# Ledger of designs, part 259: VHH binders against p49116

Target 1, 238 residues: p49116
Amino acid sequence: EGPLLSDTHVTFKLTMPSPMPEYLNVHYICESASRLLFLSMHWARSIPAFQALGQDCNTSLVRACWNELFTLGLAQCAQVMSLSTILAAIVNHLQNSIQEDKLSGDRIKQVMEHIWKLQEFCNSMAKLDIDGYEYAYLKAIVLFSPDHPGLTSTSQIEKFQEKAQMELQDYVQKTYSEDTYRLARILVRLPALRLMSSNITEELFFTGLIGNVSIDSIIPYILKMETAEYNGQITGAS
Short names: E, the ipSAE of ESMFold2; O, the ipSAE of OpenDDE; V2, 0.75 times the mean of E and O plus 0.25 times the DockQ between their complexes.

## First folded at step 15 (VHH)

Design b8 (framework vhh_brivekimig_d4; at its last look DockQ between E and O 0.83; V2 from the best seeds 0.82)
Fold by OpenDDE, look of step 15:
Structure b8 (fold): chain B 238 residues (1-238), chain A 121 residues (1-121)
Amino acid sequence: as target 1 above (238 residues)
Amino acid sequence: EVQLVESGGGVVQPGGSLRLSCAASGFTFSRYDMSWVRQAPGKGPEWVSSITHSGDVTLYADSVKGRFTISRDNSKNTLYLQMNSLRPEDTALYYCVKGGYLPWRKTFDLSSQGTLVTVSS
């Protein structure tokens, strides 16, 4: 069997909405986040191993790990997205909600902690200077996680995860031979992804989804939608 | 030239059902995701539902989920919307739209005439 990922899977270019508004409203944030989500899911579906799992299994897999994939995407695209600015805007919007007594104190705390965790994770990844290959493999490892409840073909998923891990190891050893512990430093960041609530992420970034649809609902659609239309909309070519 | 012709609208009582149809021409229907959009009097357009080009996956606005069913027949170049358990708030002009769901898409090409659905007692 060939490698799990190819060079084509390393490219992860997010196109932001243009122009960037002076005020980052919920719509801009949601569109930006949605573009990243679409990019992440389209990336996943471009992996032959992902396709090999079948529609039901791969859909379930993405449903289980979309938050982690999205978060890795945020980290990877933090500069292009101006993530710090987006997060600041989100906080400002939350403050308005607080003033209107729409949220409980406990909920506010949870949301703020979540934002903090996101910032810390992204900062930690930036500090490690993770490259495109490493991000690709990390996303693959996260994607092919067999430990989510309700998954079918767990043995196959595990095999793909192991393959991703091995390829990452080989890459790191080859590319960063002088840094003996780089692989370990990278992998130990993954548990932080599991500490983040998908519900809170959805609330922060995706409250502006048209139709008030859930991420859970749109995942199957994103995975099967015609990419030409999406690409056309993003690039303005359509 | 892309042409979309909606039909099937009418007046129905609350709880009633209607089936809308959209005849598509001027493009390869089977290659495009399709959507239904509605516009109530005095309101902006609202996305209702989308279906992938193959018809394998459907998506619905929360407001119509469980009540509406989008489908398509690529052999007939026709899009359908089965509407059950209709409510007064479903009253609108319904448009067939070329293209699928995009979370940020607020503007739709409503160049077609649409079909009027009126739900009233």
Scores: ipSAE 0.889, ipTM 0.945, lowest interface PAE 0.5, mean pLDDT 94
Fold by ESMFold2, look of step 15:
Structure b8 (fold): chain B 238 residues (1-238), chain A 121 residues (1-121)
Amino acid sequence: as target 1 above (238 residues)
Amino acid sequence: EVQLVESGGGVVQPGGSLRLSCAASGFTFSRYDMSWVRQAPGKGPEWVSSITHSGDVTLYADSVKGRFTISRDNSKNTLYLQMNSLRPEDTALYYCVKGGYLPWRKTFDLSSQGTLVTVSS
């Protein structure tokens, strides 16, 4: 019944660990990435259409698309996160590991290719100057994807995705009325997200999790955790 | 005034079991996620497990997964930790903590007494 997203779903403010250390380390990178992951999951769970799908469907849907949501978040928050600096630090670490000759050369090539694809995606989004409304609808299109195998309620998911697409179209036509091809240029960026490996994303950003908890196990927890204390922790209210 | 009182610790042989309890008062227990945190002698605090406020979702540190089970009874304001297949590395003072899992959390409120678990031959 009403719009899929409201203005409250456009706000996406990432709080970074402070201060940024002189030498980036696995803990800073993992904390930064974890804050983005939690922000992305809390964003998804706040959407009434998502809530309507039910807990089991919510978990399955997020497990299928979390890496795409996370990658959109990286692109949206690239400047706030100093993502280029983080990726440079990761590349330097990989170069040092090559000198130890204990890492597989094939694995290092896979990781470097993934970093390049991630940088290319973020650069393409920056070139288009994607705004917060556009990011919110792109995330919704990615979230409500019926194409992932094993999902239930795919008919309802497809309807929500179509609604997100129509609301994005209406927004772009109203806001960028002078740019006839903006919607098309935005939408053609989405296929690149399916090329991102969730396994490599975990290795790049999440190896420092407290307790060595996997993303698959964290997802149902984030979707059901209490929000009042979480919101206090992320705002610095402790 | 938040009060958390742990009990159920003791001395047990490797492979043994213990069940810890935590009596909570001074807050609306059912509104908060809860955690178990442990501190071995000479080491910093280590997160062990968390449970959502409703009790329907649990999360475990990899070192205890499959051996420990967290649970809660919101009608009794009580948090539990069933510990099976105990190992010497599980020896620690165990605390219950108001609040859930956050991967960036650096400090825990360990002002309670805790309950000591000692695993030795």
Scores: ipSAE 0.737, ipTM 0.895, lowest interface PAE 1.2, mean pLDDT 89
ESMFold2 (binder alone), look of step 15: mean pLDDT 84; pTM 0.848

Design b9 (framework vhh_brivekimig_d4; at its last fold request DockQ between E and O 0.90; V2 from the best seeds 0.84)
Fold by OpenDDE, fold request of step 18:
Order: sequence, then C-alpha cells, then structure tokens
Structure b9 (fold): chain B 238 residues (1-238), chain A 121 residues (1-121)
Amino acid sequence: as target 1 above (238 residues)
Amino acid sequence: EVQLVESGGGVVQPGGSLRLSCAASGFTFSRYDMSWVRQAPGKGPEWVSSITGSGDVTLYADSVKGRFTISRDNSKNTLYLQMNSLRPEDTALYYCVKGGYLPWRKSFDLSSQGTLVTVSS
C-alpha cells in the first residue's frame, strides 16, 4: 500500500478575509475561524484512507477530533491569521461581557484559561518550528485517533494512525537527522490538545455562524459538500 | 443561463404546512449544493437551509430546524422545501439559490422571482 499522505496533503493554505479591519468584531473572528475549519475538514476528506472509512465513521471521527484539528490549524496558520490579535480581540469582547455582567466569575476563569492554553500551545509549536509536513502528519495522527468513544472501525483507524506516525518518523529522520529527539519533542505536544474544551472553542470562535448552526451539525455538511463553490470563493475566482 | 423558478407559496394559517418547489435549469443540478433563502418584509435575506449535491446531507437554520425539510430530486432538477408548523415569523419571500452553506457568504443571488409565503391568522 502507498503512503497515507502525499505532497498534496502538505499544502495547507488559509486565505483570510481582506483587508484586516482595525477592529476585529465577532463576525470577522467567526469568518476567519470558519475558513480554517472548512480548510481542515477539506484536508481530512482529501485523504484516501479517510475516505475508506465510510461516511458514518468519517463523520464520527471528525466530530470527535475537530477541536484538535482546528487547534493544530490555528498553530499552523497563526501568522497568517494574526492569531495573537484575534485572541486579544476575543479577550476584549470578553471584557465587554464582564462589564455587562453576562458571565459568572467561574465562566470568566474558564474562558480565560482556555485562551491561555490556546496561546501557549501555538507558541510552543512555533518554538519547535514545525514545518508543513510535520503538521500534516500531526493532523493525521490526531484525525485517526481510535480512542474516542463511539467510534467504529477502530482497528482500521489505529492502523492509519500508526502509518501516520511511521511516516512522520521517517520524515523527521530524513529531514532532521541531526536532531535525534525531534520526533519525541513534537509528539509530546499532542496531549495538550485534549486539555482544550471543544465547547469553549466553539463559543469563542464560532459565535455568529449563519443560522446559529452548531459545529456538530455543520461537520457532516462540510464533509459532503460540493467543493467547486468553496474553491472558487477561497481563490476569488468566483 | 442559470434559471431558478420557485413555486408553492401561498397564504396559510399558523400551524399550517406548505411545500415549495424550485425548478432548476442551465447547469448540472446534481453537481451543486442548493439552498433556500428567505427575505421577510423589512428584513435582510436569511439563510434557511442547504442540501449537498447528492442530497445526502442537509443543514438548517436554528429558526426552522425540526419544522422544515429540504430535499431534492436530481432526476427532475428540482429542489423542495417542506414547511410544517408554520409561524407568522416565517412570512417571507422564499428564494431558491444555487450554492450551499458558507459561513462567510456576503450575499445571496436572489435574482429569481421567489415565492411568497404568508402565515397569518
């Protein structure tokens, strides 16, 4: 069998809304986040192994790991997104909510800690100088995680995860031969992804989705939608 | 040329039902996601529902979820919207739109005539 990922899966180009406004409102944040979410899901659906799992399994898998994929995407696209600015804007919006007495003290703490975790994770990835190949494999490892509850075909998922890990190992060995422990340093970052609440992520980034749809509801749609319009819009061709 | 023709609108009482249809021509219908969009008097366009090209996956606005059902017949190049438990706030001109759900969509192509749905006691 061929490799799990090809060079086509390494490309991960996020197109941001232009121009970036002086004030990042909820809509801008949501749009930016949505673009990343769609990009991440389309990346996943482009993997032959992912397609081989079937629609139900694919949907369940993505529902289980979308937050982790999204977070890896944030890390990978942090510069293009001006993530620090986005997070600062989110904090500012939170401050406004605080002033309006819309949030409890406990909730404020939870949200602020979540933002801190996101920033810390992205900073840690930046410090490691993770390249496009490594991100692709890390996303694959996260995607093909068999340990989520309710999944079918867990043996096959595990197989794909192992394949992703092996390919990552081979790549790192080949590309970074002088850094013996690079693989380990990269992999030990993954557990941090599971410390993050998908609910809080959804609340922070995806408030204001058209129709007030949930991420849970939109995932199956993204996975099965026709891509011509999407591709046209992100490239500006349509 | 892309042509979309909506039908099935009318006047119904609250709690009533209507079934909208959209006849599509001028493009390969099955290769495109389709959507329903409505515009109430004095309001901007509101996305209602989308369906994938294959018809396998549907998506609904929270305001209509559980009451409306989007479907399509690719053999007939027709899009449908079954509207149950209609409410006065559902009163609007309903448009069939070529294209699916995109959260960053800035506008909808509402060049078609639409079909008027009026929910009133």
Scores: ipSAE 0.924, ipTM 0.966, lowest interface PAE 0.4, mean pLDDT 95
Fold by ESMFold2, look of step 15:
Structure b9 (fold): chain B 238 residues (1-238), chain A 121 residues (1-121)
Amino acid sequence: as target 1 above (238 residues)
Amino acid sequence: EVQLVESGGGVVQPGGSLRLSCAASGFTFSRYDMSWVRQAPGKGPEWVSSITGSGDVTLYADSVKGRFTISRDNSKNTLYLQMNSLRPEDTALYYCVKGGYLPWRKSFDLSSQGTLVTVSS
């Protein structure tokens, strides 16, 4: 009952490692991406509707959609992250791997196609000038997706998604009343998120994770970790 | 003042087992995630494992997954590391650390004495 999201769920402030090094490396890229991933997961865990689904359902839901949430976060934070610079550095590292015969040409082709799709998605979102409220509701629609295989409680998840859709519609109609087609243009972008491979995202952004842990294994940890230490660390003061 | 006292280290042969303990005081133990970190001679610190404040969720470095088990007893303010199938590369000084897994953590607070684990012939 009540609104699905409050103003505190609209706030999405990413803090980057400082300063950015002269030459980007796998460690800087992984630290930057990890900050966005943790921010996205803490955003999801802060939503009362999400909390109401229970721990096992929460973990299953986030494992199914984390890449879509992460991709929306990349689009929302593209300027703060200097995403174009990060992607250029990744492309340079891939080209060096070809010259050193470290990767097959077919694997590099698949990764480059994924980078192209990611750039096109982020560009399309920037052209629409998506605001923070719209991003928050789009993330909620993606999070509460009942059609992922293997989920339980799909009827309740569907109800939360419908509520996110209704609140987005109400927000857009009130805030952009002169743009009749804005909601339709925004929603048409969501299917592209399902084209993003979580395995390739992990390869692109998370190769340098401490302990060589997988994203699938850290998700339940992030959802249950104590928040006090995390909040003190998000400024980069660790 | 936060105090962490490790114990349970020793010399074992490859394939052996040890159980490390860490007695914690000076803070509300159950409200903090906890970690084990190790440092081999001549090498930098290496994160080994973390556990949430409640003890519900654990996380392991790939190098120890399946062999080590982290646990905690919040009623005794004690953190544990059960180490099975020990290998020579597990030889290190093991530290108990207040705080959990954060991929961007620059350093660990290794001000405690640690407990030495030596795995050899």
Scores: ipSAE 0.787, ipTM 0.914, lowest interface PAE 0.9, mean pLDDT 89
ESMFold2 (binder alone), look of step 15: mean pLDDT 84; pTM 0.844
OpenDDE, look of step 15: ipSAE 0.889; ipTM 0.946
ESMFold2, fold request of step 18: ipSAE 0.661, 0.100, 0.708; ipTM 0.875, 0.564, 0.888
ESMFold2 (binder alone), fold request of step 18: mean pLDDT 84, 84, 84; pTM 0.844, 0.846, 0.846
OpenDDE, fold request of step 18: ipSAE 0.918, 0.923; ipTM 0.963, 0.966

Design f1 (framework vhh_7n9e_1; at its last look DockQ between E and O 0.96; V2 from the best seeds 0.89)
Fold by ESMFold2, look of step 15:
Structure f1 (fold): chain B 238 residues (1-238), chain A 120 residues (1-120)
Amino acid sequence: as target 1 above (238 residues)
Amino acid sequence: DVQLVESGGGLVQAGGSLRLSCAASGFTFSNYGMYWGRQAPGKGREWVSGISWSGGYTNYASSVKGRFTISRDNAKNTLYLQMNNLKPEDTALYYCARPGYGKTPDSDYWGQGTQVTVSS
């Protein structure tokens, strides 16, 4: 009954810490990434279909897909975040860690492969010129995935995912009537998100935010955050 | 409130050119693809051309491909349609549109249209 999303869900405005430092550092990268994470979690919480699934199911869904939502957010916000500059700074840091013998060669290989996959994903999304409507529905398709183990209400989750797919199809068909393949080109990008390692994402972007706990451990607290506290996290200063 | 206001229509001789504009307000213009439609007398609306949010992808109906060029200026919240080598069969009321959330184009956001009349 009614559309899954609205114009309020298409809006996805990331505010970066200001000013951008002369040289990028771990704290700036972590603050920037934290703002994107909180924005992404609050976005999911604002969806009526998400709210309808109940609190335990909501937490389980976000725990299962937070890295995919975060990665879509990185692609969507790549320009405003200056993501290419952030990734270059991370690569430079990894080069220094090799010289100082701080990381194993196997770990460095894994991290560099992850960075390459992330760059390729973001580039492919930019080449398709994905807009805010399309990103919102891609995020909804990822969020309402019934495939994750341990989920309840999987039949209802699947129906919400189908609704998201249908509504995205309607948008693409109405906007680009002579291109019968745009939807397919967009949707085939999604499997790449499952290749993104959540622990490597944490190492790249969240060093300094989280002590010894993973992002999935703090998700219930982020989802319950009051509006005033949430606004402080996405616009706040350290 | 989503508002779309077309302008730039008029009477033009066959073979001539015309540039349509569409001023958008009430939504974040750069979040959406946009399209042009047209309605000739006694006919239903026909999709003419679509454009992605940055202008990096464009798409045209067969009847106008090579003659019409869609573009946008996100700083001015304006959509354009450059129409060259106009023909009498291009005579129509031209509408700017932003897709809505319904299944059909009738649920989309449309302007009032701007009349283009091409004389032989």
Scores: ipSAE 0.798, ipTM 0.931, lowest interface PAE 0.8, mean pLDDT 88
Fold by OpenDDE, look of step 15:
Structure f1 (fold): chain B 238 residues (1-238), chain A 120 residues (1-120)
Amino acid sequence: as target 1 above (238 residues)
Amino acid sequence: DVQLVESGGGLVQAGGSLRLSCAASGFTFSNYGMYWGRQAPGKGREWVSGISWSGGYTNYASSVKGRFTISRDNAKNTLYLQMNNLKPEDTALYYCARPGYGKTPDSDYWGQGTQVTVSS
């Protein structure tokens, strides 16, 4: 069998909305996040193994791991997105909400902790200097996680995950032959993704754009979206 | 098509220095870690050094550690290997490589290599 991924999957280019506003408003943040989300999901869709699972199964997978994929995308695109600036803007917007007593103290704490976790995760990934190849396979490992509840074809999913892990191992081994622990250093970052709340992520990045619509509910539509439609949204929404 | 072109090799006396260059094209250079390998006559391919996409992380074979420095310029799509305090045992065909897909290095992309000869 051929490799799980190819150079086409290593390429992960996010196009930011243009022009960048002087003040990062909620709309810009949401648009940026949406583009990343779409890119991430369409990336998954482009993987033959993902397609082989069938529409129902692959939709379930994405529903289960979209937050993790999105977060990895944030880390990968942190520089292009100016993620630190975006997060700072989010915090500022949040402060306004706090002043309006819209959030409980506990909720504020949770949200701030989540932002901290996101920033820390992205910083940690940057310190590891993860490349596009490694990100692609990390996303694959996250995508093909068999341990989510309600999944079908778990055996096949597990096989794909193993394949992704092995191929990443091969890459790391041949690129950094004398660093026997690099793979481990990379993989141990993945658990941090599952500590992050998808609900809080959704609230931070997608509130105001989708209203009461959940990311979970729009995933099937995103996955069915034609590439041309996607590209049109990227270019036409400006 | 992925292309890698090595240069900078030559004849040098023991204790001398060389700087190898590798010009990359046909792929997004900054998406990949890169590595240098070498092959001495009658010997197999040997990994020499690896570098992360940004150059922020480097790794070296024990035999060259402290003497060789790998670096890259992503704006120029170029990989470098500074070789100092060269030894006769460093004599080999040096090649730069972009990892491909597969367990073996045979699946990787590399150029024709550049010959480094260190005389005693």
Scores: ipSAE 0.926, ipTM 0.974, lowest interface PAE 0.4, mean pLDDT 93
ESMFold2 (binder alone), look of step 15: mean pLDDT 87; pTM 0.873

Design f2 (framework vhh_7n9e_1; at its last look DockQ between E and O 0.96; V2 from the best seeds 0.87)
Fold by OpenDDE, look of step 15:
Structure f2 (fold): chain B 238 residues (1-238), chain A 120 residues (1-120)
Amino acid sequence: as target 1 above (238 residues)
Amino acid sequence: DVQLVESGGGLVQAGGSLRLSCAASGFTFRNYGMYWGRQAPGKGREWVSGISWSGGYTNYASSVKGRFTISRDNAKNTLYLQMNNLKPEDTALYYCARPGFGKTPDSDYWGQGTQVTVSS
């Protein structure tokens, strides 16, 4: 059996809407986030092991981990996205909502903490100097998580996750042979992803585009979308 | 296709210096950590130094630590190895490598190498 991933899976190129506006409006943020979401989902779909699980299991996996995949994508694409600027813009928009008394104090706190966690996570990943290869396998580890409720083929999912972990280990060992703790430093970041609320992420990045429609409900459609159609939307929507 | 071309090797006296270069093509250079290895006559391949994608993190074999410096220029798709205070035991064929997807370094991509010979 060959490796879980290939060079095609290491490539993760996000194309931002152009031009970047002087003032980051909700539409720009939502469009950027949507492109990242679609890229992440189609990345997952391109993995042969993912395809081997079948459509129902695939959909269930993505539904369970889309927020984690999206967050890893934010970290990986932080520079291209100007993520700090986007997050600042989101905070500014929230300030307006606060002044309009649309959110409770508790909700405001939750949302602000979420934004802080996102920023800290991305900063921590940047400090570790994670490359495209490592990101690809971290995404695979997150994707093939057998511990989500309601999953089928959990034994196979676990095998894929183990394979991803082993191959990442091999990469780290042969690249950084005298750093015996590199793998551990990377993997200990993953629990932070599960501390983040998918609902809050959805509200921050997607409300302006999909309204009251949930990411969960559109995932099957994203996964069925043709790659050519996706690419066309990216090039045509700029 | 992945291609790596090493250069900068040669004959040098003990205590001397060399700077090796590795030109990379056929892949997105900045997506990968890279490393230098070497193979002395009659010996197996030995890892020498590794560098992260941005160059912000470097690692060295104990035998070369303090003498060798690995660096990279992503704009030029080039990997470098500055070798100072060279010793006869540093004599080897030096090669740059991009990690592959195999379990061993033998599955990685490397060039033809450049010969470094250090005389006493």
Scores: ipSAE 0.920, ipTM 0.971, lowest interface PAE 0.4, mean pLDDT 93
Fold by ESMFold2, look of step 15:
Structure f2 (fold): chain B 238 residues (1-238), chain A 120 residues (1-120)
Amino acid sequence: as target 1 above (238 residues)
Amino acid sequence: DVQLVESGGGLVQAGGSLRLSCAASGFTFRNYGMYWGRQAPGKGREWVSGISWSGGYTNYASSVKGRFTISRDNAKNTLYLQMNNLKPEDTALYYCARPGFGKTPDSDYWGQGTQVTVSS
């Protein structure tokens, strides 16, 4: 039925809150991360193949992979959002927690390991010079994973994932005909996404959301959101 | 509409140089890798060189490696091909391309081409 994605899915433009404060705070970090999350969910929901799977399957897929999509978004938008500065600010807040004896030594180690792995992932993607087309198809490969528990349409999901892999292969081959290894170099970056904890991602980027609410619990609401409401959340417009 | 407009072709003596330009519009140029192809008289299209979105990665056909340099300026939405030490076998219509979503280059976006003719 034609390509899995279109030019609209390759476009992934994050707009940051302005102005950036001299010293980053939880509010700025949370608003920046929220814009990326809503942009990522809007991106997934707009894919015709995703729409065709039905609401229950959509919710199950996004619940299983939202952290991987978010992490790919962080890597894609790392320069625009000044991710290294955000991570430095988070480390400073961690320092305050140590000073006030709020976190155990084991938790501190887990959080610091997560930050290091996140930065390593983003650096490796930048070194490969991954473009918007390649990111879009990596996100699709992650989204259409048939191995998640509770899925009912796994054969169709697998077919969509294979289509995403094939279309990415076609792009790489057409653009870089003499580089036999580029696709393999790109795809071997995906396992690192499995090292990212959704719990720690929420702690790093989403502390300060309303109440004690996990991203997993709000995904059905986000996926049902009308287009105009999405646009307001992505831009922060009043 | 995606539009690609090549310029800079012409007649040049063997051993000479030309710089081709490709003006891109109708899409977000920095989202995509780009490539050059060429078509000699009576032959099919041949891939020449590709470049990643920032220019940090480049790739060349064996027949042009060391003589041609691909580059881009994302602020100007322009792709370039610097062609040095030109040979008569480099004579062709040169096309810039943005990859499309289909399997083959036929589905890609191509300019109308600029003629390069190398004498001697």
Scores: ipSAE 0.756, ipTM 0.916, lowest interface PAE 1.1, mean pLDDT 88
ESMFold2 (binder alone), look of step 15: mean pLDDT 87; pTM 0.875

Design f3 (framework vhh_7n9e_1; at its last look DockQ between E and O 0.95; V2 from the best seeds 0.88)
Fold by OpenDDE, look of step 15:
Structure f3 (fold): chain B 238 residues (1-238), chain A 120 residues (1-120)
Amino acid sequence: as target 1 above (238 residues)
Amino acid sequence: DVQLVESGGGLVQAGGSLRLSCAASGFTFRNYGMYWGRQAPGKGREWVSGISWSGGYTNYASSVKGRFTISRDNAKNTLYLQMNNLKPEDTALYYCARPGYGKSPDSDYWGQGTQVTVSS
């Protein structure tokens, strides 16, 4: 049995909508987020181990961890996305909603805390100087998490997760042989992902595009989307 | 195909300096941490230094710490190793490496190496 991932899985290139507007409107934010979401899901689909689990199990896994995958993607693509600017724009839009008295004080607090957590997570990852290889395996560890409710083939999922962890460990050990704590520093970031609400993420990044349709409901369609169709949407939607 | 080409080796007296270069091609250079290794005659491969994708983090073997400096230029797809205060025990074939997949160092990618000889 070969490695879980390959160089094709280390590559994670997000193409942003062009041109970037002077004022980041909801459409631009949603389009950018959608491209990242599609990229993340199609990345998962490209993994042979993921394919081996079958369509039903695959869908269940992605439904369970899409927010974590998306967040890792945000961190990885933070520079290309100008994530700080996007988040600032989102905050500004929220302020307008506050002024219109559309949100409760408690909800505002929750949303603002979520944005703060996102920013802090991305900053922490940047400080660790995580590379494409490490991101790929962190995503794999998150993807192949056996502890989500309702999953089938949990034993196999666990094996894949262990394999991902081991291969990441090997990479870190080979590259940074005298830094015995590098792996631990990286892995301890993962719990922060599960503190983030998928519902809030969905509201912040996707409401303008999908309306009242949930990410959960569109995941099966995204996973069945042809790569050519996906690429066409990326290149044609500007 | 992944290709690494080392250069800059040579003969130098003890206390001297050399700067090694490694030209990388066939992969997205900035996606990977890189490392230098060396192999002395009759000895196994030894890890020397590692560097993160951006160059913001570096790590060194205890035997070279304070004397060697690893750096990289992602725009040029090049890895460097500045070696100062060289010692006879630094004599080895030096190679740059990109980590592969698997536990074995043999799964990594490295070039043909460049010979560094330090005379007493």
Scores: ipSAE 0.920, ipTM 0.972, lowest interface PAE 0.4, mean pLDDT 93
Fold by ESMFold2, look of step 15:
Structure f3 (fold): chain B 238 residues (1-238), chain A 120 residues (1-120)
Amino acid sequence: as target 1 above (238 residues)
Amino acid sequence: DVQLVESGGGLVQAGGSLRLSCAASGFTFRNYGMYWGRQAPGKGREWVSGISWSGGYTNYASSVKGRFTISRDNAKNTLYLQMNNLKPEDTALYYCARPGYGKSPDSDYWGQGTQVTVSS
């Protein structure tokens, strides 16, 4: 009946740890990434359609797509995060690890390829000049993906995804009436998200904050978290 | 509440220029693409031009291409339409718009409009 999202879901304001240090370190990167993760989980949890699927389905959906949501968040917030500077610092750290033989050459190649794919994804989104409305609906399309194994309510999830697609189409058509292909250009960026490894994302962005647990294992607790605690994690006031 | 206030319209001779402004408030301006529409006397609304959030992508109706330039200033929450080489058929009430959450442009947020009248 009503729209899948509202203006409250289009707003996506990331607050960075302040100030940005003269040289980036693992703790600054991990806190910045943690704020984005909690902002992304809070965003997903606030969607009425998501709430309607029930807690077990919510957990299954977010476990399946958290890395895609996180990657969309990185692209959306790349400027405020100074993401290119963060990735450059990570590359320098990897080069130092080669000099000291701390990581295998095969692992470093995998991580460098992932960084390159992430940079190219963010660049492609910037070239399309994707706005907050478009990002919100891309995240919804990714969140309500019915093709992940082990999901229940897949028919309802598919209907929500179709609704997200239709509402994004309506927006693009109304805003850019003479561009028949903008929606298609936007949607063809989404397959790149499936190439992103959640394991490598955890190593790049979360090694110093979460210890040895995977993001997948803590998602049920994040989704049950009280709103006040979310706000603390998003702003670093915990 | 979303508010859009157009200004800069007026009476102008054919071949002349006008610059329309649209002051936006009640929403985070940089999160949205924006567009201009117009309504000539006795006609329905016509889409004129759209602009992406940063201004990096612009799109124009064929009837105004090369004569009109859409722009925005996100620091001032303002949308602009520079209208050059105006023709009598450009006479219309000009509206700025922010897309809403429905299929029809009627669901979008519109200003009250600013009248542009082009005399021969």
Scores: ipSAE 0.789, ipTM 0.928, lowest interface PAE 0.9, mean pLDDT 89
ESMFold2 (binder alone), look of step 15: mean pLDDT 88; pTM 0.882

